VH-VL binders against q9nrl2r1430to1533. Designs and how they scored, part 161

Target 1, 104 residues: q9nrl2r1430to1533
Amino acid sequence: GGVHELSAFEQLVVELVRHDDSWPFLKLVSKIQVPDYYDIIKKPIALNIIREKVNKCEYKLASEFIDDIELMFSNCFEYNPRNTSEAKAGTRLQAFFHIQAQKL
Short names: E, the ipSAE of ESMFold2; O, the ipSAE of OpenDDE; V2, 0.75 times the mean of E and O plus 0.25 times the DockQ between their complexes.

## First folded at step 10 (VH-VL)

Design w100 (framework fv_nezutatug)
Fold by ESMFold2-Fast, scan of step 10:
Structure w100 (fold): chain C 104 residues (1-104), chain A 122 residues (1-122), chain B 107 residues (1-107)
Amino acid sequence: as target 1 above (104 residues)
Amino acid sequence: QVQLQESGPGLVKPSQTLSLTCTVSGGSIDSGYSWHWIRQHPGKGLEWIGSIYYSGRTDYNPSLKSLVTISADTSKNQFSLKLSSVTAADTAVYYCARGPYRSDWNYYMDVWGQGTTVTVSS
Amino acid sequence: DIQMTQSPSSVSASVGDRVTITCKASQSISSYVAWYQQKPGKAPEPLIYSASYLYSGVPSRFSGSGSGTDFTLTISSLQPEDFATYYCQQANSFPLTFGQGTKLEIK
């Protein structure tokens, strides 16, 4: 994308990072902390990686940025049962994202 | 644009295993989307068989759970259905379809294959 | 399992008619219902998702409404290409389940 889109992506990532429900998404899950995570999740991603991609101008279209954010939520719901704190945080953060993404 | 195409035998004998493959073009199965098998019996409505995600996670219809296996081959961009110990009741048109990202928790199918007819008969 | 019951099972109508098809879930599914159109010999095609959102490319004469257990698909002015079988599907939980279908026939 253009300079306007890159600024919008950075603004949205910053809002997601600052959200109270961002804690499961701030950085990659380590194999040491959660040994079976990478047996289940084949495309790990987190907000710190997405932010780096924004800063490196790797997103050319809003759809590419949205795809990475949705992958992050998909990983959360794939690994964590619906009634866990992680899944509940993900549900609320995803709803917040969908409202903010209407600006893109 | 994403397209799905089913392939497999049109005739299967009772007690054998039915094997069907869905080939995906225009998009990768190694994405956040869910990939589904649905069937339609003659004169009946649609029955969801199961799904697979890029993680390898599968969800199966409990009525078929002991008989069904869904797998994916990302190198060929294909996902497959195996239904064991088939009977005449498994005669149906079989569809593969793309569903949403797991994160949506809203499981509608937006892209469908053309369907392949399977007859179980001796 | 969540049962989806459609009404009517068949309906005869003329071009220009307003047609309504209803779908009832055996338990609350919020707004997680989808509607599909199937023509003879063809795969189902999506019409509506999340009860009321029109899928891309679907004509505006199609609309969906409802929440909880009762859902309706409406065709405001029936066109010749709309004669088909219509299915509702609960999108809330596994196993995914469909209504039995409503066949829309020319009168």
Scores: ipSAE 0.005, ipTM 0.614, lowest interface PAE 11.5, mean pLDDT 86

Design w101 (framework fv_nezutatug)
Fold by ESMFold2-Fast, scan of step 10:
Structure w101 (fold): chain C 104 residues (1-104), chain A 122 residues (1-122), chain B 107 residues (1-107)
Amino acid sequence: as target 1 above (104 residues)
Amino acid sequence: QVQLQESGPGLVKPSQTLSLTCTVSGGSIDSGYSWHWIRQHPGKGLEWIGSIYYSGRTDYNPSLKSLVTISADTSKNQFSLKLSSVTAADTAVYYCARGPYRSDWEYYMDVWGQGTTVTVSS
Amino acid sequence: DIQMTQSPSSVSASVGDRVTITCKASQSISSYVAWYQQKPGKAPEPLIYSASYLYSGVPSRFSGSGSGTDFTLTISSLQPEDFATYYCQQANSFPLTFGQGTKLEIK
């Protein structure tokens, strides 16, 4: 049987994808555009991967879903300096996520 | 629910090394979070000791004069504090805590262990 | 190191009162301040991050404001469960530093 948590995860991922600041997070970082990214970031993740995991019911606990979203933001802040458009977008999107996560 | 639990000796002799371990349950230390040690001694309130990240990066309070080492053991889901050459001034309640990695905005600690009391005396 | 100074160090208040606690940073920290509540015998619990964002589950009577060097935690209409010690923390740079704490007592 399905759980209400999975529907909530779907709703939250859709809200994140629709947010104006989601652009750095929609897909994995391109190695051709950012050649050193995968030398620095050892656990890459993006919203398309998280959405696929939600669709396949791979999150057993809300904490696992939250951990993947937080990993995505942590990767952004580890790679991108504070003053970049990526870091600024990540900052705003993470704040939005924390507010929406209250519904989980 | 993520929970943190401190463990280690409650009494340490002066000049010895204080070793504490934080056991994490309900979540993985091998995630995007930062993991912190904070202490609370009677005269100084809360003092941040240092942190370790999923990447293995550590940051330490320079006031501790490089006497601190924080390490992680992902196979046991634990991270540990080693404070060398302790004195009576190191008597405190020691907390481990989790915080998100946010170099651009904020390092706040959202989950805390219950704390463990350490007394330094002979 | 960035020094965080809280005022008052203690305050006595009654249920229903509006309580304000102030935190001053020795240098500008933008909005990078967090607030914690600590009850006797318990670990600190987060209340606010980035000066004004409420942590999940925190009652709306708690609010934070400020930027730069001056920050405020406000409790509108104090409840019995709010009697505790409150700490501010600067989250801008290492080492992370806390205020000395403000004890909120009944009377």
Scores: ipSAE 0.006, ipTM 0.637, lowest interface PAE 9.2, mean pLDDT 86

Design w102 (framework fv_nezutatug)
Fold by ESMFold2-Fast, scan of step 10:
Structure w102 (fold): chain C 104 residues (1-104), chain A 122 residues (1-122), chain B 107 residues (1-107)
Amino acid sequence: as target 1 above (104 residues)
Amino acid sequence: QVQLQESGPGLVKPSQTLSLTCTVSGGSIDSGYSWHWIRQHPGKGLEWIGSIYYSGRTDYNPSLKSLVTISADTSKNQFSLKLSSVTAADTAVYYCARGPYRSDWRYYMDVWGQGTTVTVSS
Amino acid sequence: DIQMTQSPSSVSASVGDRVTITCKASQSISSYVAWYQQKPGKAPEPLIYSASYLYSGVPSRFSGSGSGTDFTLTISSLQPEDFATYYCQQANSFPLTFGQGTKLEIK
């Protein structure tokens, strides 16, 4: 878990944020707009939270970083039916992530 | 990287509750994965017992008819199996396993514990 | 419940042989099949998911095929470390179910 590895996490998060399909994942789902979300999703997470954890050096291993990104996608698929725009964006972004994560 | 380790009593008396714990290392139980219990009777194949998901949802094999409870303790990074009113038929090797949670991947087990032998005998 | 039936129950083979193991589901499971290898005294290890995709680190001599109800695991050139029991598993619906196993033994 050194500086080189943390820089790789930061770069990957930036690439995810810039991706066209990142819109469902940029920040936490609003409790006001989607009140049942937090009844279904036990551990909410979003790219802004993951970025903060990277910047604060909270990921000691690549596996911890990958687990948080996978949790984000799993939350998307748990809450959103398969044919929604959210689930479709999640499927494409997750595939992109898997390709990029091979570098880690 | 991620490893699972079962622990619990090797011997349980009939009618008692079997309690097993799976300790996860190298990864968080409160992540995007499902966590499973599978058993293998002597000389037989594998039987899925149930699972707990990162969301806290549980699914159980209907054949166990409400005798099973699976729970998670994220502070200890563990998940546990309780099987009530055991009989000699519950003698088996018990495995814990990890599976991904997403609609198109289904529930395949990609990481397994080494297994723990449980004998039900008076 | 979806029943998974493997054939054969056991097979004897020699190093270098091509071995095929089949698995039949009692109803259609699309491609939602995994294959596992279990060596004596050890936990099952994943080989294949979604009928044909190899897990990382699995040798290329292993391959899977099939869809619907009929699935096959093939070992193209058997190695000494491949003598084990093989299990298929359906992931289409709950409860998750496994085949009864195929024991691959030295001839």
Scores: ipSAE 0.006, ipTM 0.603, lowest interface PAE 9.8, mean pLDDT 86

Design w103 (framework fv_nezutatug)
Fold by ESMFold2-Fast, scan of step 10:
Structure w103 (fold): chain C 104 residues (1-104), chain A 122 residues (1-122), chain B 107 residues (1-107)
Amino acid sequence: as target 1 above (104 residues)
Amino acid sequence: QVQLQESGPGLVKPSQTLSLTCTVSGGSIDSGYSWHWIRQHPGKGLEWIGSIYYSGRTDYNPSLKSLVTISADTSKNQFSLKLSSVTAADTAVYYCARGPYRSDWHGYMDVWGQGTTVTVSS
Amino acid sequence: DIQMTQSPSSVSASVGDRVTITCKASQSISSYVAWYQQKPGKAPEPLIYSASYLYSGVPSRFSGSGSGTDFTLTISSLQPEDFATYYCQQANSFPLTFGQGTKLEIK
């Protein structure tokens, strides 16, 4: 990725963090509060980790950034039943992300 | 950009096992996506065969009963379809596809290979 | 299995027309429907997911609506490149199933 792409990644992560539906995604799921999460989810990720990777210029391609965001949503839908507030928030935030990703 | 490319024999004899491979470039098969096989019989619609996830979980169309196996090779960035005991009814164009959403939650396919034609005849 | 039934099976239209294609599920699938466009000899291309969300790069003349069992794909102001076969697909449960297709033909 170029400097323009890195700036766009920073903008997208900030917009995701500020979205009303970001609450399930802000930080890694607590092993203490949700003990079975890490038995089911093998590649945990959250917006704070993605943001740190953007700030450290760890994404070399836009596809790598998009892959991490999609992994985050995939984990949500794997763990949470469809009728949960987490899954509903994930569905709305993912749709928002796809609109914003058109800037990349 | 992520691209998918099917490969395998264009002609298979009845009762043999059909083996197809999907090679993924521009992205990793272990990066939170689902990976699908779909086929289309001549002059007919689309039939979902099955999928494999980054977790190693597989889901198969029950109509293919134990005849189908999907596997992934992360080191080659490939996933593969084996369909055993083929008949003329298995003649179709076979597609591989990527789903950014889990197929049991959303089941959507956003990137498709160009398709490979498989004819089952002696 | 959830059966997806499209109507009409074929439709003839002219450039500039508004075209509507419907898809009915045999049981409620909430909003878990996708739409694809397929041109002869080519792979399907995704248009819409979750009933109404457009994939990136899909022209704004395409729109989707519906929930439960009844879903609609609309093309406002049909363009020459839009003549193709359209498929709906449910993503509610396994196995994933497609409609039989609607062929959009030049009048």
Scores: ipSAE 0.008, ipTM 0.641, lowest interface PAE 10.1, mean pLDDT 87

Design w104 (framework fv_nezutatug)
Fold by ESMFold2-Fast, scan of step 10:
Structure w104 (fold): chain C 104 residues (1-104), chain A 122 residues (1-122), chain B 107 residues (1-107)
Amino acid sequence: as target 1 above (104 residues)
Amino acid sequence: QVQLQESGPGLVKPSQTLSLTCTVSGGSIDSGYSWHWIRQHPGKGLEWIGSIYYSGRTDYNPSLKSLVTISADTSKNQFSLKLSSVTAADTAVYYCARGPYRSDWHFYMDVWGQGTTVTVSS
Amino acid sequence: DIQMTQSPSSVSASVGDRVTITCKASQSISSYVAWYQQKPGKAPEPLIYSASYLYSGVPSRFSGSGSGTDFTLTISSLQPEDFATYYCQQANSFPLTFGQGTKLEIK
């Protein structure tokens, strides 16, 4: 994208990173700590990867940026049962994202 | 901007299978979103038929479960509805829609197709 | 299945009026309700999700409130383009279910 697009995406990623419920999403899941994760999740992603893509101008459309954020939440809910702290954090952070995404 | 467009035969004979396709543009069905089929009978309200997810998981309205199949073709960026053994009661406008994301199974449809009219008649 | 009942089934109003539409769930759905607007011959358009959050681009005269079983859609100052049928939808459990609709007509 353009300069104003990058500013908007960067601001939103920073807001997500700063949120109390971002802890499951800050970086890719460790294969050492969670060995079966990559057997189940075929398209892994995390906020650090998304931020890197923003900084490299890889998102040409707001929809592409939104799709990556949604993939991140979808992976969380696919891997983690509903009653886990990860799934609960994901639900709250996703709701926050919905509100903030209105700026895009 | 994401857009959805329904396509399929406008006329289906009783006892046959209704086949409809939703073509998605401006976004990928192989992402975190849920993809839905909803119908509206003449002069009546909306009825949710079912949904499909990027994982291939499907959920169907129990009232239609034995008759309905939803599938996705990620290479064509399409998802489809098959409704078997149709009767005049299946005459309706059929919509495809996107649920923006899974929130512990709380789905709201943020993008809708324009709808396609299906008449079941001999 | 969770049944969604809207009231009234129809309402006649004038431009500038405050209009209130209610939706009652047969069991608690927390805040997991959405509202849609449908004009004749057109697809439904989303207005509100999770009871009170407005979709981007929806005019601020629309607002939603409620939790549990009782939900309300309010149009604070009715405009000519607002004459339509309005539907609520519960998102708490499958199958997803809609209210029967409220038709908003010119008085």
Scores: ipSAE 0.007, ipTM 0.610, lowest interface PAE 10.9, mean pLDDT 86

Design w105 (framework fv_nezutatug)
Fold by ESMFold2-Fast, scan of step 10:
Structure w105 (fold): chain C 104 residues (1-104), chain A 122 residues (1-122), chain B 107 residues (1-107)
Amino acid sequence: as target 1 above (104 residues)
Amino acid sequence: QVQLQESGPGLVKPSQTLSLTCTVSGGSIDSGYSWHWIRQHPGKGLEWIGSIYYSGRTDYNPSLKSLVTISADTSKNQFSLKLSSVTAADTAVYYCARGPYRSDWHHYMDVWGQGTTVTVSS
Amino acid sequence: DIQMTQSPSSVSASVGDRVTITCKASQSISSYVAWYQQKPGKAPEPLIYSASYLYSGVPSRFSGSGSGTDFTLTISSLQPEDFATYYCQQANSFPLTFGQGTKLEIK
């Protein structure tokens, strides 16, 4: 959409980046550090990519932005067992996102 | 406002284990940040000792790895350093510090304790 | 391990001077450098993170620049409270490493 919606997406991405639980999501997972990640995860995404898409006005609808954020969380839960620190961080950050996304 | 405070003995005998504790207030150690120990020898620069994360993961300076253990007690909101087999070379001011946890890069220390002086002497 | 080398090791300056301190990494660290100020008898205080971003409350006379291996801290108009030792730190990889320090002393 509009300029107003893009401003709202930018503010929300900044809030996610600043959150204590954003650490697994800031950048794409390193293939060197996690060699099997890209064999399991077919659509990798991270907050730095989503922020770049916002800056380039690539989201036309709020639903497209929300879909990319949800994909990021889905990838986390698909790769990481539910009891890991990554999965726990993802669960808390996703809950925070759902509260903030109500403003969109 | 998050604050960190070091505590422990100011004097340790050679060959003994140095034990220091960092008490965190105004924030939780179970919060996704990394928690660090840094030391400074008299008249020298800063040396990173190691860190612990809320997950229980520890990272240690390889030069000290066989001698150092960092642990956390979430019920007391504290994390601790044990340095075994100390010598006079371990005489230093010891600081605890907070840094953000980042999976693809490592940390800046944005909150520091005041430091505690440790002398290793017989 | 990544080695951080500061230049100069010490500098004498007067209030109002422009002071520049340089830090060189032994391999590329992108923008992942921090700068700290330490006054005698006190803990280091953070000044700058990610090469150029000031921490809240740090005076605007402090600025940082650089990427890759070469980084600079600048104080545009030195004040009496700025006489201290300055350290750079790479945040790119473990173990975290600091420069040897630059002592800024009164001329």
Scores: ipSAE 0.006, ipTM 0.558, lowest interface PAE 14.4, mean pLDDT 85

Design w106 (framework fv_nezutatug; at its last look DockQ between E and O 0.78; V2 from the best seeds 0.00; counts 0 for: pae E 4.9 > 2)
Fold by ESMFold2, look of step 11:
Structure w106 (fold): chain C 104 residues (1-104), chain A 122 residues (1-122), chain B 107 residues (1-107)
Amino acid sequence: as target 1 above (104 residues)
Amino acid sequence: QVQLQESGPGLVKPSQTLSLTCTVSGGSIDSGYSWHWIRQHPGKGLEWIGSIYYSGRTDYNPSLKSLVTISADTSKNQFSLKLSSVTAADTAVYYCARGPYRSDWHAYMDVWGQGTTVTVSS
Amino acid sequence: DIQMTQSPSSVSASVGDRVTITCKASQSISSYVAWYQQKPGKAPEPLIYSASYLYSGVPSRFSGSGSGTDFTLTISSLQPEDFATYYCQQANSFPLTFGQGTKLEIK
């Protein structure tokens, strides 16, 4: 998208990063600390990568940006069982994201 | 905006295989969403058939599992349903739908196709 | 399989009325319920997910509540476009299952 969409994408990413439940999503999962993660998750992504893609104007449509954010949550739910701190944080942050995304 | 469109024959003979395709536009099936088939029998409620995720994982309604195959073709941005050995009981409106991915829980349908009517009759 | 039982099966109401539709699960499903609206000849449209969260573009007169086994969809002031059939859906576990529907008709 255009320059006005880029500003909106950046503002949304900032709101996600500020949220208390952003901690599982800030950076890519460490292969050293979690060796099997990349055997299970085929398309890793995190907020820092999404923010860089916004800075580089790599999103042409709002749907592309939203798809990366949803992929981030889907990876969390695929790797982490429903009762883990990570999955619970993901559920809460995703709900927050859906509210904020209405502003796009 | 993402849109889903079902296609396939409206009439299928008993014992044949029903084959339907869902074409996705405005988005990619190779994404963090799950892709579902749901049907609605005449005058009856909705029945979930199954789903596919971009990783290749499929989940099927146990009542249909031996009869159902769901597959995806990312090059065409399509996913498909095959239902074998159909009977008159398989007459329904068939919908494709999308939802945020959940591996074994918490799946909701946020986008639906318009539906395609399939009649199983001689 | 988790069964979802809706009540009433139909309701007759006037524009401006408050309407409630209930959905009961055969076992606890936490808050994992969605609600859909379906008009004749059309696909279902999403209204609510996770018992109480409205999808983008859904009018604020729609609300959802409940947890465990008992869930409610409320329309606070009916509009002409709200006359439709409403379905609940559990998302606690596969197979995903739907209620049998509640038809909301003009009185």
Scores: ipSAE 0.202, ipTM 0.803, lowest interface PAE 4.9, mean pLDDT 89
Fold by OpenDDE, look of step 11:
Structure w106 (fold): chain C 104 residues (1-104), chain A 122 residues (1-122), chain B 107 residues (1-107)
Amino acid sequence: as target 1 above (104 residues)
Amino acid sequence: QVQLQESGPGLVKPSQTLSLTCTVSGGSIDSGYSWHWIRQHPGKGLEWIGSIYYSGRTDYNPSLKSLVTISADTSKNQFSLKLSSVTAADTAVYYCARGPYRSDWHAYMDVWGQGTTVTVSS
Amino acid sequence: DIQMTQSPSSVSASVGDRVTITCKASQSISSYVAWYQQKPGKAPEPLIYSASYLYSGVPSRFSGSGSGTDFTLTISSLQPEDFATYYCQQANSFPLTFGQGTKLEIK
């Protein structure tokens, strides 16, 4: 294939992944490490999944992309109390995302 | 672009149940957001009524909790408000709104419906 | 419940003026404050979230600051379309609560 310029979605995913607070969101939560996670979270999602969707051009609207990112954060806040490292990281990363998403 | 629109009767008799529906378009209520009901008495400020989250959990204003029920219908992409035993004090403009999700904090309203007026009168 | 007290309740200003609205929380709410603008007969529109971040499309003349209990909304140079009622809201804990509002009127 040819060389393609990164889309706005691709660029934003790259920035999210590179962020210091991305560690809770890089991959899907392990059922082995967190046995009850999928009993609580019914629509799991992570940055690697979102990146794949972007690469496959599955997002036709910016709102669809934003919805998946918001779902990712919502899952974090649903499962993790606000005082946890994951929730704190999520709070900061979401704030970053909200700023960057204004460019979409 | 996501849009919210309130619907329901504009007139309710005292002691009856006020029922409103918020229809969401351009987005899914099952997409990981929080969904809120807020009202504004004539010439007054804003009062939070309650919220429902994509998980189905609800939070209610304690001042109204015993009288309020919020539910969601994902098949219709709607969420609803029921307020029982209404009085003249419940006369207000009722707004539905969306915000980022958090179960107990960080609940902002970033998209609002246009609001619907409900008058409680005999 | 967390009480949000806005000041002033009303303010008269002219186009081009710098306008400051304050909101004081009855207890510390970190930076979990939003500001809304409401024009007569319309729904509130979001301006600021997390005390200092502007929503997309909000003019840069709007700014927010503060943490803990004291928060400020500032309009650096008032424009004709800015005359409205403004509300602060705390998003730190339930029940969610709003300030009583500040009506910004033309002088």
Scores: ipSAE 0.320, ipTM 0.836, lowest interface PAE 1.9, mean pLDDT 92
Fold by ESMFold2-Fast, scan of step 10:
Structure w106 (fold): chain C 104 residues (1-104), chain A 122 residues (1-122), chain B 107 residues (1-107)
Amino acid sequence: as target 1 above (104 residues)
Amino acid sequence: QVQLQESGPGLVKPSQTLSLTCTVSGGSIDSGYSWHWIRQHPGKGLEWIGSIYYSGRTDYNPSLKSLVTISADTSKNQFSLKLSSVTAADTAVYYCARGPYRSDWHAYMDVWGQGTTVTVSS
Amino acid sequence: DIQMTQSPSSVSASVGDRVTITCKASQSISSYVAWYQQKPGKAPEPLIYSASYLYSGVPSRFSGSGSGTDFTLTISSLQPEDFATYYCQQANSFPLTFGQGTKLEIK
């Protein structure tokens, strides 16, 4: 539909996806490329999963949506050391998210 | 919309165990956030006690590590502090707080409870 | 442990003044510092994270700067509600540590 039909959650997810630092978060981490990831991260999530949950109207409260986004960032920081490009991208994208989330 | 509320005894005797609970509303403790205990001695600054993450990971201030246990009860949406063998030096206002999780660099506390006063006295 | 030292320990100022509070870390903490405001009898309230980012709802008269070991909180034009104790906190490593606090009192 029209721009007025986009939910606040959908708009925010689109803005995150378009951000230059979204690349570590677009899809679930590959088990082939990163074989120990799922041994460490017990609640995997990514922007494509969150966007699907938004489209299915699975978030009833803004806090539930924010919790999933923050889980995505905490997974990044749990797995990736601070000096990695993934952790640096996550830090910048999380700051962007916090600014945008005040609109929710 | 997330709120934290401390509860526990206002008075504890020396050598006993202090037990405090933080009740979380408007959000889940089974989430990507870390959940913290901080205390403030009368007329003094802030001291971080420790934190818990949804995975069960706990981090404790080394100065208190042998005396402190932090646990979570996701069914009640609560996390708790036990401080054993208390002395008058443990008299303080105790706060629970929430922060975004980072394994190698810990969160800034964005939501705080109002604090609960604990006096250790005979 | 990383020691956080604030200066001054107290400052007296008048409404409208520019106030600067500094915080020094005993080791480099990159930009991983937060600032909190605490009023008597109340819990601390977050002001700034990652040295320079304002929390939502914090007035623009507050600003933070610095990196490495030296950090600054500035209030550009002091308001009556700003009289409080201010704390810095490092988030670089465990254990989390706070500065001793700077008490901002009316002159």
Scores: ipSAE 0.225, ipTM 0.780, lowest interface PAE 4.4, mean pLDDT 88
ESMFold2 (binder alone), look of step 11: mean pLDDT 91; pTM 0.942

